# Ledger of designs, part 17: VH-VL binders against p19838r805to892

Target 1, 88 residues: p19838r805to892
Amino acid sequence: QGDMKQLAEDVKLQLYKLLEIPDPDKNWATLAQKLGLGILNNAFRLSPAPSKTLMDNYEVSGGTVRELVEALRQMGYTEAIEVIQAAS
Key: E = the ipSAE of ESMFold2; O = the ipSAE of OpenDDE; V2 = 0.75 times the mean of E and O plus 0.25 times the DockQ between their complexes.

## First folded at step 7 (VH-VL; framework fv_masavibart)

Design f5 (at its last look DockQ between E and O 0.08; V2 from the best seeds 0.00; counts 0 for: pae E 14.3 > 2, placed apart)
Fold by ESMFold2, look of step 7:
Structure f5 (fold): chain C 88 residues (1-88), chain A 124 residues (1-124), chain B 110 residues (1-110)
Amino acid sequence: as target 1 above (88 residues)
Amino acid sequence: QVQLVESGGGVVQPGRSLRLSCAASGFTFSSYYMYWVRQAPGKGLEWVAVIYYDGSNKYYADSVKGRFTISRDNSKNTLYLQMNSLRTEDTAVYYCAREKGYWDYSGSDAFDIWGQGTLVTVSS
Amino acid sequence: QSALTQPASVSGSPGQSITISCTGTSSDVGGYKYVSWYQQHPGKAPKLMIYYVTNRPSGVSNRFSGSKSGNTASLTISGLQSEDEADYYCSSYTSRGTLVFGGGTKLTVL
């Protein structure tokens, strides 16, 4: 059972933007790898909104906010963590 | 002891259907993403399909989308590939493969266990 | 066609060191970050030799090593032995996120 619905839509929008900047160590593709979804990166890239598609897939797979924050911490993505924590 | 065994290959005419099975043993099947990869005679490897560990999501190569269906039964430790509307270009050895585990995230893009393969020949 | 280009064949003598290349045709180096290598003897299933560019699975000889520079990954086999004669495939993702295998390299040991 996931808890990604606890994140407000405006928090998710901020995360989408942060994950779509051109930083290969902090982009949506690297987050997908950390969340165990990296095999789907082709599908994510071809979608209209790769970071949103990643986050939606993670949520329907039962992903949790705690696991998301841990993945972002492993990436060293402190700004993304702060967005989540400022909203909680 | 960790093992994948494919079955169900054979010779069929174009337009017919065939169902492949892959029996898993020696590991917790329900914890792994599973793949079908094929190899035409004398040719290289081609990814065909992937299914999530719980069956929640499925993805296909463009060459087979709409014709092939990947599925799994975790209670029987079995992976399936339903192949409809077969074409001569589908002739290949079909392997099932296990993606290396996601437990540490560092090696999740590799196939560490493969079956022996089953030959599908589509000829008129 | 694969976006990963390998030489069709390579040969070497026992005891030599040989290298098999796997070159991306795309300028998107991020799409080739996680390169794996597979060994396949005739009539057998592929065997994972290298994953994540440089890592060896348990039970793979340290004679096998992997590296990557820019868009080119390399598999190096030192101390070449007759049992190393096989086909070798690299795999990775393209810049469009497609999972692909290289075309394969036949290694002959003479």
Scores: ipSAE 0.007, ipTM 0.600, lowest interface PAE 14.3, mean pLDDT 83
Fold by OpenDDE, look of step 7:
Structure f5 (fold): chain C 88 residues (1-88), chain A 124 residues (1-124), chain B 110 residues (1-110)
Amino acid sequence: as target 1 above (88 residues)
Amino acid sequence: QVQLVESGGGVVQPGRSLRLSCAASGFTFSSYYMYWVRQAPGKGLEWVAVIYYDGSNKYYADSVKGRFTISRDNSKNTLYLQMNSLRTEDTAVYYCAREKGYWDYSGSDAFDIWGQGTLVTVSS
Amino acid sequence: QSALTQPASVSGSPGQSITISCTGTSSDVGGYKYVSWYQQHPGKAPKLMIYYVTNRPSGVSNRFSGSKSGNTASLTISGLQSEDEADYYCSSYTSRGTLVFGGGTKLTVL
């Protein structure tokens, strides 16, 4: 089971914003692929907030903070990692 | 004790290939990201390549991309660097290094364990 | 492809305190916490002295300390000793998910 509940809401909000950037290497779509949720990208894209929808699905599916950080690392998204680490 | 030991260095001509190995002991090798870092004679440190703990991802410095391949055999606790199309500027002491932690909140991106290094000399 | 800038050399007398700077861009030292410092004696492998800007590994003298202000990280060595004479390198995590080293600083103990 996941531990995404360890992340405070304000931290999640910051991550949502960071994942909505136009950088194709550092957006929610790329993160979804790294998390194994890429097959849902079309659904995420049609949602009003793709990054939030992704993160919600990731949490519900039992995702972990560690796996999230690893995915972000694969993306080289240092800023996003910092947001998580600063809150911990 | 925790230890890394590089091997495979030597003298080669430009265009040739060389394979370096790094034997790990004293720790759970499969739990760590591993790096190759090199240092040309009298010069500074330059990162070469990184491989994730399970080999799922690899990154290379632009200077070696397309020529070098990093790999690992966790069953043998060994890190490898296949170096192809070697150039004179590849001459350096090559270190393998362990990245501290899992990307935890205590501090990441630090190499707490280094090998003694192995010298690679590319010369005509 | 960001770079970290260090002074080529610094010097001090025994007992003094010296500081080595490491300056990067906002995507390097200035923006993130992943700053490490390494000590390297001639013919030896680098040794981790500081990680995560301020943390000392076990076994590292408390004479070594790290800090960061703005886009500059600093390594301070207090109570300088002859054994401290070495090259020092800073490193940082890049926005590309890779590592970059500073150019190194040669510390001479006078």
Scores: ipSAE 0.005, ipTM 0.697, lowest interface PAE 10.1, mean pLDDT 88
ESMFold2 (binder alone), look of step 7: mean pLDDT 89; pTM 0.916

Design f6 (at its last look DockQ between E and O 0.09; V2 from the best seeds 0.00; counts 0 for: pae E 11.0 > 2, placed apart)
Fold by OpenDDE, look of step 7:
Structure f6 (fold): chain C 88 residues (1-88), chain A 124 residues (1-124), chain B 110 residues (1-110)
Amino acid sequence: as target 1 above (88 residues)
Amino acid sequence: QVQLVESGGGVVQPGRSLRLSCAASGFTFSSYGMYWVRQAPGKGLEWVAVIWYDGSKKYYADSVKGRFTISRDNSKNTLYLQMNSLRTEDTAVYYCAREKGYWDYSGSDAFDIWGQGTLVTVSS
Amino acid sequence: QSALTQPASVSGSPGQSITISCTGTSSDVGGYNYVSWYQQHPGKAPKLMIYYVTNRPSGVSNRFSGSKSGNTASLTISGLQSEDEADYYCSSYTRSGTLVFGGGTKLTVL
């Protein structure tokens, strides 16, 4: 029921990269918390690609692009939001 | 020690195919995205292709899209580049490179480990 | 297609400080902090010198530093030494979802 499949692969790739930054307020771990997946952060952290693993789980769980953008907005991650909006 | 070693380069005619290999050692190969980057003689660096750690995603430069295929065998710690329909402009030293990734919270755009490269010459 | 622009060449004397610029040609290039710098000596593979604009990998001299202003990233080499003579390339992740390299800069130590 989610619509994450609407995001093109290159957009997802950009998001993966933007979430792999040293800023604790703008990384995948913080996003996971905002998305309600924070309990899986240890699992994500141990994965080879935490950002990808997070996004994959979010998609599988039925996450939506709208909720993703809202989470990013709460993080103040304007750059990530712009990546999504530019592609829509 | 961490090491990448390319092989498979050589001289081929235009239109022919060639497969490059990159043997990885000294690190958990399956944990890293891998890149091919090439450099024409006397020219600059150009990224060619990237493959995700588990091979689930592949991306190509426009210049090689549809002609080149990147793949990996994590059980063999080996990266591959199948090059079809080769052109003279594909002539270059081809490097395999490891993506630095998230491990040190620094992003995923940098290549911290490089092989010494293998030369591919496409000429009639 | 998006590209990064570097000066073709720069030069300096031993002990001097030089700067190499890397400028995005569009709004899609240089907007992110995913900027890396590589050093390449003749006949050798590139070596990562700076990543994420300012960070140095282990083993890289602190004479190398990076900065960014707007869509221009800069590599500064202080206390120039003869061994620094090499080609230097910047790279960046673009908004288009691709990686791009600058054209490279040949650094000559006089």
Scores: ipSAE 0.022, ipTM 0.717, lowest interface PAE 5.0, mean pLDDT 88
Fold by ESMFold2, look of step 8:
Structure f6 (fold): chain C 88 residues (1-88), chain A 124 residues (1-124), chain B 110 residues (1-110)
Amino acid sequence: as target 1 above (88 residues)
Amino acid sequence: QVQLVESGGGVVQPGRSLRLSCAASGFTFSSYGMYWVRQAPGKGLEWVAVIWYDGSKKYYADSVKGRFTISRDNSKNTLYLQMNSLRTEDTAVYYCAREKGYWDYSGSDAFDIWGQGTLVTVSS
Amino acid sequence: QSALTQPASVSGSPGQSITISCTGTSSDVGGYNYVSWYQQHPGKAPKLMIYYVTNRPSGVSNRFSGSKSGNTASLTISGLQSEDEADYYCSSYTRSGTLVFGGGTKLTVL
């Protein structure tokens, strides 16, 4: 748990790439739905970097790492959870 | 100077194996994702495989999945491609390439440093 | 993996601008911004010219620019010079987690 700023930049970069992989259960659009940001998905899709834009929006909104991990758990995205939880 | 040098190419018969090496110098090898890209004579570029900076994830083109294995030894600054069950359609120049953007999100899946390539010929 | 479609050849005179197209699908060029362009002279390794649709690496002339609309990415070369004569390839990340290249475009100057 904690502020998204505690997540190291290299962890964020790995997460962005994992969320750009096609898989309707494991993509940025589904994560946005789980984080309560799904109404912004058209804006995210049209941005240059949808997963980064999603994550930046979540950070600005005061989102926490705990809530991010829970959303990823609901998606069954264990690889992404492991990247976050292995981080310093 | 930043450099990648491939080796291990040659002429082999179908069904045989080869191992390619790519020696890196002039940069922190362990900070970068690495790719193999191939080019059949007179043809275009084809992606073959990728490995993450720490070796934790590997992805392959469908045409080589199950036959080729990408690996790296960060202590030796070396990338490898183990090529098993070779087919005539695997004949190509094989390039190793550095992913630009390990620490730069926008540089993901872009190859800013390439080796000179090593020729693999698979024929009877 | 689906190949990206590029014209087989394009030509232009010195000083002109030309555009090379790279057409994919919503599962690659249309769905992701991991689109790059490479220049390859005969017998040489490819050189990165554009990445992330529009970005130029350090040392690449601002005569080279990239863009994307829908499922089509474009490389524009302004002020054509004889050294621009080469093969050009686009690449894109795909929904399957793989990369795909276009078939290549031979640019001839004059």
Scores: ipSAE 0.010, ipTM 0.632, lowest interface PAE 11.0, mean pLDDT 86
ESMFold2, look of step 7: ipSAE 0.007; ipTM 0.639
ESMFold2 (binder alone), look of step 7: mean pLDDT 89; pTM 0.911
ESMFold2 (binder alone), look of step 8: mean pLDDT 90; pTM 0.913
OpenDDE, look of step 8: ipSAE 0.022; ipTM 0.727

## First folded at step 8 (VH-VL)

Design g1 (framework fv_masavibart; at its last look DockQ between E and O 0.07; V2 from the best seeds 0.00; counts 0 for: pae E 12.1 > 2, placed apart)
Fold by ESMFold2, look of step 8:
Structure g1 (fold): chain C 88 residues (1-88), chain A 124 residues (1-124), chain B 110 residues (1-110)
Amino acid sequence: as target 1 above (88 residues)
Amino acid sequence: QVQLVESGGGVVQPGRSLRLSCAASGFTFSSYGMYWVRQAPGKGLEWVAVIWYDGSKKYYADSVKGRFTISRDNSKNTLYLQMNSLRTEDTAVYYCAREKGYWDYSGSDAFDIWGQGTLVTVSS
Amino acid sequence: QSALTQPASVSGSPGQSITISCTGTSSDVGGYNYVSWYQQHPGKAPKLMIYYVTNRPSGVSNRFSGSKSGNTASLTISGLQSEDEADYYCSSYTRSGTYVFGGGTKLTVL
């Protein structure tokens, strides 16, 4: 019963790109840990699109936009939060 | 062999339209995002438009928005650029380019395969 | 809309190393690692030399390397050869979901 489908596709695209940097504080692997999906990180790394695979898995698991924003806040990833919040 | 071949360039008057085509071969076209990039004579590269691998999203440079339309036909392995209301500043060689691994975190927004370009000249 | 800033020209002698800079903002080069470099010889299509800041595609000499610090990406060419004489462009993804090239740098091998 998550609400991740409420995020526009271009917002998700921006998030995927923001999570594909080599900064360990601001990458998809760290986000996966914050979302409780870190055990799947090897599978994400081997996929053709790790950030999309992470986000799809989170969405299917019933993840919410609110919890995503909180995880990004814990990472200090203000730009990613702003992308989500601007989409209101 | 992996290649891209542009066609449809030519000389036209301002205000007219042209349609460019880009024929892809040697790779799974429907797995890749595609770009149009142009280069005015003696000038640098300018991004024009992008289309996602499945055609679901399209983005344009401000200089062409509302006048140009990017599209693709994955069943024909062909990328298109419809150019309407052409202006003299649209005069350029137009390249199609393939993104290297659209969802690959290391290869997104890199253009690993380029066509040789097709010249569009807009003059009165 | 705004081009990334590159020097208009750089030069070096055969065997030297040179570096070409590409300066953007925190909303492009500084915020993302989708930074690429392209080589273009006269009359030819651009060729991808570096992607994701540091990666070389197959067939690109290890004399070419890339790096980034803050809002500035750099292409370094070691062991300059006459064939390296060309125009070089950087590119970056932007926060607004668009893409931008640098203005280009003409490399002259003296």
Scores: ipSAE 0.007, ipTM 0.618, lowest interface PAE 12.1, mean pLDDT 85
Fold by OpenDDE, look of step 8:
Structure g1 (fold): chain C 88 residues (1-88), chain A 124 residues (1-124), chain B 110 residues (1-110)
Amino acid sequence: as target 1 above (88 residues)
Amino acid sequence: QVQLVESGGGVVQPGRSLRLSCAASGFTFSSYGMYWVRQAPGKGLEWVAVIWYDGSKKYYADSVKGRFTISRDNSKNTLYLQMNSLRTEDTAVYYCAREKGYWDYSGSDAFDIWGQGTLVTVSS
Amino acid sequence: QSALTQPASVSGSPGQSITISCTGTSSDVGGYNYVSWYQQHPGKAPKLMIYYVTNRPSGVSNRFSGSKSGNTASLTISGLQSEDEADYYCSSYTRSGTYVFGGGTKLTVL
């Protein structure tokens, strides 16, 4: 079972904002693919908060903070990683 | 007693530079994203720039990109706006605003605290 | 980065209910719930009245409420009072990472 609930809501929300940035390589859609949730990208895109919806689904699916960090690392999204690490 | 106080406004000629300051008090300045919003006389509000709580990210309106620079000094609880190559259309009251308090489950982006504003007049 | 569309003016009598619309696109109002409303009296700074479409900050009267459908957000003011006479602006987060305001609506209390 995942441990995403260990992240404070403030941290999650910071991540939401970072993932909504229109960077083709550093966005929620790319992260979703890295996390194996890319099949839901169309659904996420249609949601009122794509990055939040992604993260919520990731949490519900049992995702871990470690795997999230690894995915972000593959994306080269150091800022997002730092947000998580600062909270840990 | 949360408040923001802008300063640095004045009258300048086109092409000149001006630096605005916004002094924050009553809250942990370093924990909040900060914004500049301007309002031309008799006109509506226009988003100008945003800076992350730690200054790591900055975004600008297209109308000011390349000319304005937002920055902050968290040790001084101060937000800045460096305005270069000023144009007549930059004439406005400039407000500094705080990003809505602690992020709740909504993740909302809103400006919950505003300064009184400082007037910048660009005229030849 | 075009402004959100608001009616230039609305009016109502004391005690009535009025609604101000804010129409954007799927890249802002229609794309996110990050819609906020601000009240501005003459010569004063804006005041946050609604955030995240429906939420009121502490201290804001429950006469103010917000909603959204499609690309249009709405601010409703019930039990209109003279003090409500002001300019009202909507705002939304955009996919470009920026924010956009509406053109503003002047509310007159008759």
Scores: ipSAE 0.016, ipTM 0.709, lowest interface PAE 8.2, mean pLDDT 89
ESMFold2 (binder alone), look of step 8: mean pLDDT 90; pTM 0.926

Design g2 (framework fv_masavibart; at its last look DockQ between E and O 0.21; V2 from the best seeds 0.00; counts 0 for: pae E 12.4 > 2, placed apart)
Fold by ESMFold2, look of step 8:
Structure g2 (fold): chain C 88 residues (1-88), chain A 122 residues (1-122), chain B 110 residues (1-110)
Amino acid sequence: as target 1 above (88 residues)
Amino acid sequence: QVQLVESGGGVVQPGRSLRLSCAASGFTFSSYGMYWVRQAPGKGLEWVAVIWYDGSKKYYADSVKGRFTISRDNSKNTLYLQMNSLRTEDTAVYYCAREKGYWSGSDAFDIWGQGTLVTVSS
Amino acid sequence: QSALTQPASVSGSPGQSITISCTGTSSDVGGYNYVSWYQQHPGKAPKLMIYYVTNRPSGVSNRFSGSKSGNTASLTISGLQSEDEADYYCSSYTRSGTYVFGGGTKLTVL
């Protein structure tokens, strides 16, 4: 059962921007792969907002904040983790 | 309705400083990233700086890094560009621009101001 | 200085279609979908015409369309009209975390 709704809207907005940078180690496409959503990456790529579309799909699929943080940690994305942890 | 209005341009000598302002109205300023883009007379567009919706991140073109500072005051719906150590090649019309929705992730500029002219001459 | 290459000028007659190219590298246009196009009439601010390679903002005519192939993005204007006479710029996010514009293309409607 997911708990992504516990993240504040402004935290989600910061995460969307952090995932739209062109660094392949820190982008939305790599996060999607870590979250098991990589099969949807072409659909995300074609949307107006790939990172939001990814995060919405993750939330609807029952994704958890714990799993999100773990995926970001595997990516080495410490500032994204800090944004989430500051809101905890 | 939705508007961006730049001010603070003028004529200044090389080595001096100038501060530009951009007043926003008709939208929730604090939800948007903001950019400065400049255009030298008769030339093309050049990106200058960007600031995130909450001011937490700032990025600069190499040509201005260390000399220019972008900032925002969300309580006053105002974007700023502090320009120090001005050079003649900084002469341009300076536009402020709104990033199209942070949640969209697009790096497009959907609303532009009218521009303010900065002339740096000896 | 621009990092994206556009033709300096293109021309067409009313009713025709024209295409403006924007060539970058795998580090910008080829590697990412953060490509946008701007129209600028003389003395005016730029106007966003296309974002994310193909998307039109609300209020932009469907005569304007965007695409890309490899390292080259394209803006196509169909049904060319006198009001389309303007400068056109492409823009892309880059791998280094910076932004870049093309050098601009002057469209003349004959």
Scores: ipSAE 0.007, ipTM 0.619, lowest interface PAE 12.4, mean pLDDT 85
Fold by OpenDDE, look of step 8:
Structure g2 (fold): chain C 88 residues (1-88), chain A 122 residues (1-122), chain B 110 residues (1-110)
Amino acid sequence: as target 1 above (88 residues)
Amino acid sequence: QVQLVESGGGVVQPGRSLRLSCAASGFTFSSYGMYWVRQAPGKGLEWVAVIWYDGSKKYYADSVKGRFTISRDNSKNTLYLQMNSLRTEDTAVYYCAREKGYWSGSDAFDIWGQGTLVTVSS
Amino acid sequence: QSALTQPASVSGSPGQSITISCTGTSSDVGGYNYVSWYQQHPGKAPKLMIYYVTNRPSGVSNRFSGSKSGNTASLTISGLQSEDEADYYCSSYTRSGTYVFGGGTKLTVL
């Protein structure tokens, strides 16, 4: 149902990097909350790549690129949005 | 041909300042995070600083915080490192390096310059 | 930030396979997959050999491979050649938003 598969692996890797930056307002944990996956943050944190684990779970749950962009917009994460838009 | 060329190295006394430059060519400089990495003579690599593609974010090693400033001029395809209050332990070959990928400062360094030597001695 | 732990030196004969370890903590190697390896010949700049634990840049020989388990990343060089003699450094992203390098390993080809 989701369309996250349309994002190339290289694009996802760029997003992983952006979301691992230690910015309390622009990190994977904040994004997880925006996407309704915040309850899994403890599990994500224990993974070797929290941002990747988040996005993998988001994809499996049927998440969409549109909703991802909206969440990033709410976070004010312009760089992440631009990465996605450049690939589209 | 992607290339980075450092300049500005030399011999200075402790407490003095020096400004390094790194000229980039062969790629869209403004799209990449850039790094400074140094290597003391006969020693290993040490991460010094990173600057985001648009200069919006900067991070420094604890050893240089408060003394060094990383900056860039995307219109000139040039990276800078302003080094103040230099110490003998700052003696090293200074490399500029390009981030693999775009935007962030959280990936590997895929392109390196040949380095410029900075010697701090009395 | 303390350096990642690498063996000071390793050696092997031509054709053999050697492995270089890189041990960190849960705040760097164990916490993220942003682990890379660099080769440095004397008087030369470092060269990226492996990134994101297992990936090789274009132009890097498939004799070089990377892996990670827990807080330890490994670089394996198969079919050792004389040209592989160099210093090798691992690096990792850290929780503090910076990078840390290993102390380096000198590889000697006997």
Scores: ipSAE 0.014, ipTM 0.714, lowest interface PAE 7.9, mean pLDDT 89
ESMFold2 (binder alone), look of step 8: mean pLDDT 91; pTM 0.930

Design g3 (framework fv_iscalimab; at its last look DockQ between E and O 0.11; V2 from the best seeds 0.00; counts 0 for: pae E 14.7 > 2, placed apart)
Fold by OpenDDE, look of step 10:
Structure g3 (fold): chain C 88 residues (1-88), chain A 122 residues (1-122), chain B 112 residues (1-112)
Amino acid sequence: as target 1 above (88 residues)
Amino acid sequence: QVQLVESGGGVVQPGRSLRLSCAASGFTFSSYGMYWVRQAPGKGLEWVAVIWYDGSKKYHADSVKGRFTISRDNSKITLYLQMNSLRTEDTAVYYCAREKGYWSGSDAFDIWGQGTLVTVSS
Amino acid sequence: DIVMTQSPLSLTVTPGEPASISCRSSQSLLHSNGFNYLDWYLQKPGQSPQVLISLGSNRASGVPDRFSGSGSGTDFTLKISRVEAEDVGVYYCMQSLQRPYTFGPGTKVDIR
């Protein structure tokens, strides 16, 4: 049901990096909460690449690019949105 | 081995300027946010400034705004603190520190330098 | 700015006995992402600060398991199950929820 497969791998890699910054409001944990996956944040943190693990779970759960962009908008993460928009 | 080494401290008169350096080694410097934290003699720790991994953003404590400027040169793997219009209350040991932000967006300062002493005295 | 406080400001402990330090913030440090942005640092005499606990309860690499952090919101506690001579120093809590980051005043721990 999701369309995350539409995002190229290089775009996903850019997003992973952007979600690993020293900002409580713009990191992968905050994004997970916005996407309804916040209950898994402790599990994500224990993984070697939390942002990638989050995105993988989001994709498997049927997440959409549209909902991802909306979540990033709520976070005010303009740079991350631009990365997605530039690729589409 | 991961380490930070501060330098540039010394004794200066009020109103003068001083530039501190922090040389990093043993890790990918350009991937980490860097901080300055100071400690007056016999006192606690005070946050001074932060700079983003790519230098795109900077924040300074109100106590040093307009006088101090944090910067970095990733090609030289060095962090800087330009201190202008120094005051006696700026007397402190100045530490540079690395923030590991990948796990939670703010995973504490896991690497600290040995510190460099700045003494402002007339 | 978020104001941090600690209690007690000084503590003398017999070796082998437990110790407890309290840290309080003027506003909640619990973020909507579920993490508490509160760190604990130890500054041993003549040394630079070193991290003990991050995000309220996560023990840093190389830190003995006799150290533990707990709490949520505005009230946090650092516990040492059995104090050793090498634990002497000043302990600081720090909030990293918002800039400027702010430290507690510190708690000096000595051994009898």
Scores: ipSAE 0.547, ipTM 0.876, lowest interface PAE 0.9, mean pLDDT 93
Fold by ESMFold2, look of step 8:
Structure g3 (fold): chain C 88 residues (1-88), chain A 122 residues (1-122), chain B 112 residues (1-112)
Amino acid sequence: as target 1 above (88 residues)
Amino acid sequence: QVQLVESGGGVVQPGRSLRLSCAASGFTFSSYGMYWVRQAPGKGLEWVAVIWYDGSKKYHADSVKGRFTISRDNSKITLYLQMNSLRTEDTAVYYCAREKGYWSGSDAFDIWGQGTLVTVSS
Amino acid sequence: DIVMTQSPLSLTVTPGEPASISCRSSQSLLHSNGFNYLDWYLQKPGQSPQVLISLGSNRASGVPDRFSGSGSGTDFTLKISRVEAEDVGVYYCMQSLQRPYTFGPGTKVDIR
C-alpha cells in the first residue's frame, strides 16, 4: 500500500502533462473521479497545478500504482499506461 | 495521413466578407484545439483565433475581435473562419494549425495546413 | 498575453558555421510539472512552419541533431551547430504555457 514513491520522477512529470490535455475522457478530473477523489475536483481545478495536486493528494492518501493503472485503464487512457510501463 | 487543407481565400474589396474552411483528415479532429494563424506578406506569424476541441471556448485577437469568428463542426471534421468587415491589413496567408493538447508537454503545433491567401484591396 | 521577443531579428551565416538565436518571454514558461512550454519553429521559404523543438529542448521527430534548444524560465536559445543551405528561413519561438499561444517576432536566417 502506498507505493507511488516507486514511480520515477520523470514518469510522474509525464503523467502530469498527459492529465492536462483537453480531452473529455482523458483528463485529471476524470482520473480523480476514478480514484475516489472526485469530491475534491473543485479544489483541484482552482489549484495552479491540478494534475500535480491530484497526484500528490492520491499519494498521501496511500494510493498505489496498481490502482492508478486500473483507473487509467477504465478511462481508456492507453498513452498514460504506456508511460508507466515503458519507463519502469 | 494526417492533413489540414485550407480553402476559401481570394481577392476581396475592403468591407466585404469571406469564409475560410480547413478540412482535416487522418486524425480524431474532436480531440484537438485548433488555431487560425496568419502571416502578412513579409511579416511574422500572428495568431488570429483559437477554439477549444469541443467548441466550448473561443478567443480572437484584438485586431480581429468583433469582425472574425472561429467555429468548428466536429461532425464534418472542418474548422471555419468567418471574416467580416475586411480591411487591407487583413491581407495575409491564413493557416489552420492543430494543437497537440491543452497543458500537454507536447503542445507544439505539430500539423499546419498549406495556407490560403486572402488579399483585401481596393 | 505573454510577450515573446527574439534576438537577433536577422542574421547571415556562412554555411558550416554555427548560429544562435535567443528568445525571451515576459513571464516564466516553467510549469510546476518541470517542463518549459517554449517551442521553436522553422518556416522555410514558401512553406508552412514546422516544429523543430518542443518543451525548450526536445527535438521533434526527424529534426537533425545539429539543432538544439536550451534555457529555462524566461530565457531560451536555439543553436544550429553547422548551418546548411536548407536551414534558410525564419525561426520563431512560441510559448505554449497559456492560451492563446503567442509567437516571437521571428529571426530570419540567410546564408552568405
Scores: ipSAE 0.006, ipTM 0.565, lowest interface PAE 11.2, mean pLDDT 85
ESMFold2 (binder alone), look of step 8: mean pLDDT 92; pTM 0.929
OpenDDE, look of step 8: ipSAE 0.215; ipTM 0.813
ESMFold2, look of step 10: ipSAE 0.000; ipTM 0.573
ESMFold2 (binder alone), look of step 10: mean pLDDT 92; pTM 0.927

